VHH binders against F-box associated domain-containing protein sdz-33 (sdz-33). Designs and how they scored, part 11

Target 1, 300 residues: F-box associated domain-containing protein sdz-33 (sdz-33), of Caenorhabditis elegans (q9u232)
Amino acid sequence: MATVPFPILCLPDFVLQKSLKLMGVVEHLCLSILSKNIKQLIATLKGYPKCFSFKFVPFTSLTVVGERFKHFSFRFDIDESSQNANLRSYTDEGTYITLTVPGFTVKHWIEHVAYVLCRNNSIKLVLWEPNIDEVYEIVKDMRTVEVVIVSSEIQSCHLLKLFPSLRYLGVYKAPISAQILTYNLLHLEVKTKVTLNDILISNCSNFSISGNDVSDKELNFFMRSWIKGSNPRLTKFYIRNSLRVRDPYLETVLFQNIDYIETHKKIYWRTFEISRPDGTKADVMWDPLYNSYFNMTVQH

## First folded at step 28 (VHH)

Design tb (from kc with R56Y Y101S)
Fold by OpenDDE, fold request of step 29:
Structure tb (fold): chain B 300 residues (1-300), chain A 122 residues (1-122)
Amino acid sequence: as target 1 above (300 residues)
Amino acid sequence: EVQLLESGGGEVQPGGSLRLSCAASGFIFSDYAISWYRQAPGKQREWVSRITSGGYTKYAESVKGRFTISRDNAKNTLYLQMSSLRAEDTAVYYCAAQDYSPLTGSYKYDYWGQGTLVTVKP
């Protein structure tokens, strides 16, 4: 009598369903590989945590975030010779279980994890430092409602075509193209050199730049442009870690030919209110000495 | 010790005027937004007016055009000039110092006074 290596696979569906409800994610991942029937049963389980986001560090790790912000953390052990990968599932205590399936690649694991944990739900996809072409092949079949990409290497035009649901983009070291700047992003973070023209043509709602030396004169021009109606989608523009000269007396330059109201004044920072003719207002925070940053928030 | 002390309350006839003062001590007055609140009998405390550290003023709709908030940083004193007083203005008036967070755009209530009673009656 060939000892069925996994007696659980011979159980009736109603028993399996009860048992599966008592099992953890690792067990679900394992059993779902062994049986298509079990895989389907898992998908029908009520109360199973719905995942809403995938964080993927290519060929390194995968983090799935479910309801109530429960995190499932995975790492890939890749055999470079065969491109096969093992999956390490980590516990909150820092221990891990290794799952091995002959012939499984990172792609197979991502698909499997997505199937088991997300049940083909639309997810927020977060890609950290991806090779866009390689990662796209892995995630192209996933249903995404939002895509977040943080990368030091971005092929701008290609990126937008591949990810039409892109809403958040972080660019660390790559040049930024006009196509990206003019795109209707919700959030754009740039940690590379940005010109005044780049700022002026931007059409994102939240624009963050860091490591830049934008002058007060340039900021003045930006604000004046906004007052005249530029970027009606703008909600926030802010500069972090500015290389600006720390001169508290440059207020006159910053607001030259702008009607403004000083709203708050502290030792290290000041806040101002500017307005469009249509009545739209924005709060401007200026910190020339302490943090050397500029923040403009449009009031909605 | 931080202290806010309201004064100037009393009885006044409808249509009359009253000036409230709030003397502050124990903190850097000039760095704070200062607000007036009031609480009528049996009602919840409501915001009346605010003056920011930059001198920007706001008023509740119910008092707009009738009340004027001002501050003297040299004297660490907040004022509320009330005119055209109505019966519905009857309340205990409180001053509050609020720290503003530019990152969140919100005010945190840090310090409250004990209040001064304003009664508007014929």
Scores: ipSAE 0.349, ipTM 0.724, lowest interface PAE 1.3, mean pLDDT 87
Fold by OpenDDE, last read:
Structure tb (fold): chain B 300 residues (1-300), chain A 122 residues (1-122)
Amino acid sequence: as target 1 above (300 residues)
Amino acid sequence: EVQLLESGGGEVQPGGSLRLSCAASGFIFSDYAISWYRQAPGKQREWVSRITSGGYTKYAESVKGRFTISRDNAKNTLYLQMSSLRAEDTAVYYCAAQDYSPLTGSYKYDYWGQGTLVTVKP
């Protein structure tokens, strides 16, 4: 269908640029579909907010976060028979505008929104028991940098192959493979059983564990190992145990054979400083009773 | 009501000593890191020293070796022992109670005193 030329499409670029700066996201999305030129102009607008994150929940929603933490929320309205999808752009008030493009699928919309709003193809995936192959077909042409996966069936090692640009990985309800642990992720978040060995072999910068019961003895061993040079890329290690330890502060166990300085103390938590022989320091926060937290932050 | 009250300021000759006190009330003193700040005439307020709730002390380079910060939790009092005072130490000295966030490693400036004047002059 020959897109009826909108008069706006006939305007000089300099006029269009001025006008586009005054338009909202929905207008940009719409006009970008109608005109390649406009699409390009939008992408090159000076002062156009940078997209910080592009979150895709497969077949459900898109969330774009721009400068100043502005959120753009979209949902897909998918026709199951044709696999065509409409895009619903939601306002902060909960109202929405539906964008319809004949023949557009979820993939088309993701690409379009990413191009127009993010000026890049980097995405965050949130996967809830997904068919990973189906999701991959949608995002294979994009750069996936973050993945959160809640699944017991998905093999973690396959994720690295599928997403070579992966920097952040959240794995819930699935075992973590050695391949994942030893990978140089910026951030690894795990909500599954993790062993001391898993922690020691981890090569991520930020390691967050929840839902486990890591003992003080194990934490002690980890710290001792760190002092000796283990986990050289580690910047932050966080554990939230599932069980509240009702025992008083067992500093004698946690810091056995470790030189430490107590830095802060409150009712529920204490902070400590430990050091490597090379002078590298780490701040340790310990909350054994209330939140069952252990946090170690390496100071660089 | 939260209160921090500085005392001990006055005039002193160069090379002299002075001990400042900061009496705290209205909050759990022992849970807070407490710092001394100072503001010289025409200058911005600068950090001088801090003692954490765990008793860990830190000093600005300009006062290191000359000033000693301490606290008495039983008395809810912060101290600053100043020695080898210099003209450049002339300032209004403030105590501040700071809440520490262990996850972020940051201090929140919760409470400030009114200050006590220290003048170092011949």
Scores: ipSAE 0.578, ipTM 0.828, lowest interface PAE 0.8, mean pLDDT 88
Fold by ESMFold2, fold request of step 29:
Structure tb (fold): chain B 300 residues (1-300), chain A 122 residues (1-122)
Amino acid sequence: as target 1 above (300 residues)
Amino acid sequence: EVQLLESGGGEVQPGGSLRLSCAASGFIFSDYAISWYRQAPGKQREWVSRITSGGYTKYAESVKGRFTISRDNAKNTLYLQMSSLRAEDTAVYYCAAQDYSPLTGSYKYDYWGQGTLVTVKP
């Protein structure tokens, strides 16, 4: 049968630019594989909000986050023999749209999506496999700023050497290591066991612990240590999604031997201020009845 | 609700072969990356192999070239073909579904089977 042209490809560049500004992320990705001209126009389109976050789950999926934090997810279909990779996405009607470019590997897709859809080459990486060398080869030309480790093992020293721009690290399954704890991260999120000693040696600015059972007595010791000058880089410390139900009247254990000012009191949560001798202050929220039961924020 | 049921374990001579199966139910199998893990007596659980929802395969260095992972999405079944078995391959083998799903948008759930014992005689 006669070849049907793609009519949008016949438009002059200035008309095509106006049309592209009316389209969304999925349409841009679909059109970007049709010609080098359209790819370039989309990538350089002025006055159009680009996606600001790019998440890669190696050999599984990629997700971009656009305007108003809308997520657009695509799954890889990889041919083992050729290493060709297709992208697949669900439509609103529950069918897949499949994007195919001859010869494209996972690395080609990562680079293409970042170039066309994203503000920068910053990437969030979700690691399900303990060996990171193949993943590094795919993403080494990207700026890896966030890694979430879901595997049961961490190559801590190797990971930190490979990703020097790393600012956010999540550890969901593996035991936390001293190399990670003492690294100067902007954010550290841990969903495995964290001891009081682990908290005290940490060098991160924002430390989030989830699904952990740190006692009020341990929190008291941590706060007293902070008052004496421990954790000098710490800005925020959170315990989130704790399953521990705490008595709302046990704040005397939490603040034993701590001078504090209560700044807000409600039935379900209370806020306090503590200070170092040099005048540095921290806000403490204690919420024993909900799943974000402790938050300490240093005032700057 | 989610079920992963391993089978095919047994006792084998060094250099022998086994094929492990993992039958899955209670989730959309084709949306998940599925992995084999193993745990030898007194050791921590270690990753063996993974196959993505799109069919890409990866292997631990210790088993590369000897083990082959595959999936049959029509049967909701994961396989591990094990060849050239060594004594150090003796372990309980688990299948695990890693919980990426575009329908839920979640990466946060792990599902594990009960395990099947593979014993390679010295």
Scores: ipSAE 0.000, ipTM 0.302, lowest interface PAE 14.1, mean pLDDT 78
Fold by OpenDDE, look of step 28:
Structure tb (fold): chain B 300 residues (1-300), chain A 122 residues (1-122)
Amino acid sequence: as target 1 above (300 residues)
Amino acid sequence: EVQLLESGGGEVQPGGSLRLSCAASGFIFSDYAISWYRQAPGKQREWVSRITSGGYTKYAESVKGRFTISRDNAKNTLYLQMSSLRAEDTAVYYCAAQDYSPLTGSYKYDYWGQGTLVTVKP
């Protein structure tokens, strides 16, 4: 009788299912490599946590966030000569288990982990390095829905072409192009310097700006532009200024030539309602002193 | 201790008027939006009116034009002037202090009164 090297693989599916439910992520990852059947069974397991985030930091790490904020952290150990990679699965205690599969590259691991833990092809990509081509080769078969750009050397304009399913974009240290600004992103987060013009040409639904000092006059102009019909898909505009405004709340400047209703008043912030001629309304919150941020939420 | 105490309830004839008061203590009254709610016998509690910390007022459709909400921050008191009262206005009226989150645009109900009964009958 040919000794089956892995007896567990010979178990009936119903037993395997029960056993798999008692196993952890590392076991799932290992067994799914060994058996197509088990891989499929894992995919059909009921109660597997929904994957909320699949974050890939190229050649560095992979992080999966599931329900109840469960996170799984992995690191790649890459052999530069062969491009083979081992996967280090980290525990909450800071220990790790290394998974080694001959011939597996970073790409193989990403796909495998995605299948086992996320059961989807969506990915959040965090770019720290300029070599977008190499990264693209890894993720080209996946659906990149979120990108975070931290490197200034990355040509951001190519990102939109490379990732047609892109919905969320963070630009932290890279220059932002007009193409990005005018693209209909669901969420755009910018932590680099932007101009008023940049803000005005933006076409995203949710626009967050941090680390910029936007004046009340500029905000006024933005609101006026919105009232006139600029960026009809806007749902939220948020600015966190780098510096706290020391001046008293200058609503006269902020709302100059704007019809508004003050809705709430607290020590550090006020809220207002503004309206477009078409009846669309937005809630505006201004906190220049304490939090130094401006928030406009369009009512739907 | 946070307290909201409603008063002014009673029996009134249809078409009549009544003024409710809600006296608040134990918190910074002026920072809160305050609402009136009512619960009729056998019915769910329903929102009636709100006045924000900024003094902005809203009313349920059923009471628009008939009820007026106001506040006196110096007295920590909320008011509801009810006019043209109808039988369907019969309910226990509650005041509630609400904290507003500007980021979410939502109200959190922090404090409730014990209610005052308003009965509209011939």
Scores: ipSAE 0.455, ipTM 0.775, lowest interface PAE 1.1, mean pLDDT 88

Design te (from kc with A33D Y101S)
Fold by ESMFold2, fold request of step 29:
Structure te (fold): chain B 300 residues (1-300), chain A 122 residues (1-122)
Amino acid sequence: as target 1 above (300 residues)
Amino acid sequence: EVQLLESGGGEVQPGGSLRLSCAASGFIFSDYDISWYRQAPGKQREWVSRITSGGRTKYAESVKGRFTISRDNAKNTLYLQMSSLRAEDTAVYYCAAQDYSPLTGSYKYDYWGQGTLVTVKP
């Protein structure tokens, strides 16, 4: 339990602002639940850097990412019958704290933390089986930069209607839809099955897939298609954690009917260059140390 | 629902050993880089060790040679074998699961446990 000393509660706003600038994220959260005046002062405190980003995993956790890679992680303790929720974590002094506000649900905590800490900052939403309408109502007045969705199904039309400026999307359990693949995303991550056809129709700039069995023959077809002009918006295509193990001597399958230059060769790390007829080049590599099965980067 | 549950903390004599576990659920464990962090009384949280999804390990200098990180992807469990424990190792130990994305150069997920207390007697 956090408390506010009586003298700090009575300070003029200017002196109180100076005191608040000496405190960390955990102290700000503790104070913010004690007084509406202090909550508003913390939320509007200008000229004080709080953190570089905020990550929410609704109904599970929230994490504040601060300077020097410090992470301030809080877990929700949810009463399933009432849906009341507490935030739990440890302070820098090693004291276990529980933040309790009567009647607060996870939604109230997300709104509270976003109000206090996320003003004018980028927000990453990591959604696990979400109620998209509920999330939208929480964040509609916030600047949402990145959305990662883990779901058994995705209502693509509804999602894109609610978030028309969506830049980042992760699809981790649901089958990927053509509507999402062809949407003009800056970054798409997929951890479910992706076919060659899915790759060819994609319209994102950065495409990352994981845990897939895309073959070298399929990658060869993709690269030949790219050389002929497919995927014109693609800047980076990356396969991580492939189900396949690459044989170093299979490069003749991977580059069949492709003019290439090998630019670097180690036992597990090899880099190649391919080109379009107009002179546009792409680097192709893989590196088992980073679980990189295939990484193609277009040189701009 | 994503969960990370630390266990194995307790009291130990100087020079002793402990094995910490972190049981994971609600995500594909094999896809994640998993780390141990610790926070001693009165100090900031510090990184202790990391094991990548590909199995590469790295250690903070203060624990190198004494601690061993490992993972069992079949059991979705991270381990930290601690040996030659010293009084300065007293801390709350946290596990964290992070998905490093080479495309963005950043972690896409940060999942944290609630911690387990390790006390090394003076």
Scores: ipSAE 0.000, ipTM 0.227, lowest interface PAE 12.5, mean pLDDT 73
Fold by OpenDDE, last read:
Structure te (fold): chain B 300 residues (1-300), chain A 122 residues (1-122)
Amino acid sequence: as target 1 above (300 residues)
Amino acid sequence: EVQLLESGGGEVQPGGSLRLSCAASGFIFSDYDISWYRQAPGKQREWVSRITSGGRTKYAESVKGRFTISRDNAKNTLYLQMSSLRAEDTAVYYCAAQDYSPLTGSYKYDYWGQGTLVTVKP
């Protein structure tokens, strides 16, 4: 098909840049297919929102979230016989535009969208019950720095191999392996059963746990361990318990054998300061009644 | 309605003492960090002292050892005991209630009083 040169393709770059800045995502996607130059120009547009996350439902949909919470929703229309796919770009009103490129598969579209919307191809990947192997084949050429997996079947240990640039990991509904826990992640978020030992062996900078019931005694032990030098890379530790503790502030349990300073006191939460012998300090926020959460932030 | 009312200001000689009070109403006083600020003529407002909701106190270097901040939650009152007053302490003193956010480590909003004038003059 003789690519009818779109007149716009003949414009000087400076004019194109101005024009592109006024165009929407769909236009960018379309024009980027037609011209490598335009594709590059789009990537260099000043102020162009960087995409930071892909929510990928395998062979079904792609949700791209950019800076300032711009949301782009796509669906794949796949021809099962050829495995070619069209891309449907949806508006907030529920209407959609179909993009068709001969020979494009889901992989091609994902790569294209990522390139256009994510300048550096650094992406957050959100996977819902995925076949990880299939997903990997699609994103293997991309730089995946953040992965969120909602699956009960996925072995988390393989993720480190699949995503060598991984810095942020969210694992929901799946057990976390020791390999993951001991890995030097910037951020680990877990919504599964976690033991005290798991917490103690964790080597991430930011550890967030939800959906578990960690007792005050366990938290006390953790803090004591931290004071003694455990989790040296820890910057932030957050736990949100599933159950609301109706019991009064068990400060005596939480801080048993810990020297602490109460810094703030509110109706529902209190903040404390604890310190290591080396002078390192941490702020502890405790909300047992309202939010049922524990937060420790190491001061740097 | 949130109200902070400073009192206790006046004229005092150098080396003298003065006790300021700030009466608060319209909010849960005990939940707030409370600070004293002062503004001297022709100068910017400066922080003087703070007492957290947990009772932790901090002081500006210029007033350390001379000023003592305290609070009475039962009375919804903040105090500033000033001693060894100097000419440079002359200012309008303001009480501020600040809502601390532990998530951000910053104050979300501030309530301010109208101020009370302290004049240290020979």
Scores: ipSAE 0.521, ipTM 0.806, lowest interface PAE 0.9, mean pLDDT 88
Fold by ESMFold2, last read:
Structure te (fold): chain B 300 residues (1-300), chain A 122 residues (1-122)
Amino acid sequence: as target 1 above (300 residues)
Amino acid sequence: EVQLLESGGGEVQPGGSLRLSCAASGFIFSDYDISWYRQAPGKQREWVSRITSGGRTKYAESVKGRFTISRDNAKNTLYLQMSSLRAEDTAVYYCAAQDYSPLTGSYKYDYWGQGTLVTVKP
């Protein structure tokens, strides 16, 4: 529960604005449901930093990211018969509030929070539910820029049609599809099986793979293919939490038939450089301290 | 479907010990920071302890030195070893999973269990 220092609803608008500038995100949200005048004053408050993004887990939670990356998480408490929703907060420190507006659904809350607290309508979705059409109806007036798919049942081509502004995609349970791999994403994170062919056909700029067993022999083939011009949009390829242990003779397998330069050597990692014939260069490294099995970064 | 299932609660005498467990499924447990929270009757839910994916631990002052949080990533299980229990420790205990990504500056997931009751006799 946000503390209001005095009967703020009775104050003139100018005094209200001064008081609101002294308050935080939780207080603003609490006050914004008390009257349309206060809602408007908070939404248009000059000289106050707004939240720059939020995360939506459909039918479960909403998290707002504010100044200095402070997170405020809220859970929906949905009445199944009416679809009315209350918004409850659970922080790491155990603080909570319950916000109730008669007749508010999840869609009403998303629109309200975006209007009052956020500088733009960009959202991150985490999808556990197979029915993305219902989710789309809730968020259709927002710019969906990041989606994490946890469900194995969400159809990938349908997803891409619904969210044309998508830049970041995580795929955690479903087999990765060729449609997703060839889509021009800024960032693709995959935690399911990825084959050498999947890597070679990918069209994303940053490709992150976790929990896989891609071998040094396969990485050698990938690098030789990259030298010949494959993956022309790739800027970073990263394998984390590999199921493999790095071979101490890695140079004999990983760089076989590759011209490379060792550019840096430290106790914990080594850095190498490979080049395309046109002069484009990439740094290759790994770092066991960060569970990095392979990191290739194209130099700009 | 994400599931967090707490167990190990019950009645105990003052000064006694209990070990709570939280079994997790439906997500990659090793990627998450996991916390214990508790809620006493008529009071707000409060944070008790946290263990990061990297194994760093943090405790509320009220339980520091008496409670130990741990995780077994192979079994997808979070534990809370409670010792020197007091009447004020009586509460429903919840586990919660969050993964804060320093790369993106955001949490990936926020999940909660249903809770297990711990009662410390007066």
Scores: ipSAE 0.000, ipTM 0.154, lowest interface PAE 15.5, mean pLDDT 76
Fold by OpenDDE, last read:
Structure te (fold): chain B 300 residues (1-300), chain A 122 residues (1-122)
Amino acid sequence: as target 1 above (300 residues)
Amino acid sequence: EVQLLESGGGEVQPGGSLRLSCAASGFIFSDYDISWYRQAPGKQREWVSRITSGGRTKYAESVKGRFTISRDNAKNTLYLQMSSLRAEDTAVYYCAAQDYSPLTGSYKYDYWGQGTLVTVKP
């Protein structure tokens, strides 16, 4: 009698389903490699883990966040000569299990993990590597919805073509392109230098800027532009400036030629309400001295 | 220790007037939105009026035009001027200091006084 190396593979599907429900993520990943049937069963399990986040740091790590398993972190061990990769699964205790499949590359692992742990094929990319084309080859069959560009060498203008499903973009060091600014992103986070023009041409819903020195005059101009109908998609505009130790609180400058209502006043910050002619309102929070931030939220 | 102490309650005839005070201590009074609430016998506590740290006032529909909320930050005191009082205004009136969060548009926490009784009866 040919010794079946994996007795579990001989179990009826209904038994397998019950057994699989009792198994952990690593077991699912392993068994799904061994059997297409098991892989399919895992994918059809009731209560299939809702993956909230699938974060890929190219050539470094993969982090999956879900309702059931909360945080699962993987690292890639890549053989540079063959481009084959092993997957290291880390436990909360700091130990890891290495998964090895002959011929598997980083791409194979990403797709496998996504299939087993995520119903959706959405991916968040954190880009440290300058070669975006290489990264694209890995994730091209996934839906890239979030990208964070940490590298200064990556041009943001190419991202929209590569990732048509992009909704969230973070740009930390590289200059931001006009194409990106004018695109209808859900969320744009910029930590690089931006100009007033950049702010004015932006068409994102949520625009967050940090590490800049946007003046009260510039903010005034932005608000006036908004009141006149600029960026009708705007829901939130946030700026955290570099510490302005030298600039006095100048409400008269910030709201020059703007009708506004002060709603709250605290030691460090104030809130205001401004309105468009069409009746749309926005709440403005201003903390010029302590936190050095400006926040405008459009009321919907 | 945070303290809110209501005063000025008492008995008044219908159509009469009463001025409530709430003395605050133990926190930065000027930074807080402050509200009056009331609880009638056998009823749930209801919001009456609010004055923001920015000085904006709001009133429940039931008291609009009759009650006036004000604050003196120098004295750390909240006031409620009540006029044209009705039997239905009978309640324990509470002062509440609320910490507004501009990011969420909600209040983080509330400090409450012990309340002062207002009785409107013939």
Scores: ipSAE 0.537, ipTM 0.819, lowest interface PAE 0.9, mean pLDDT 90

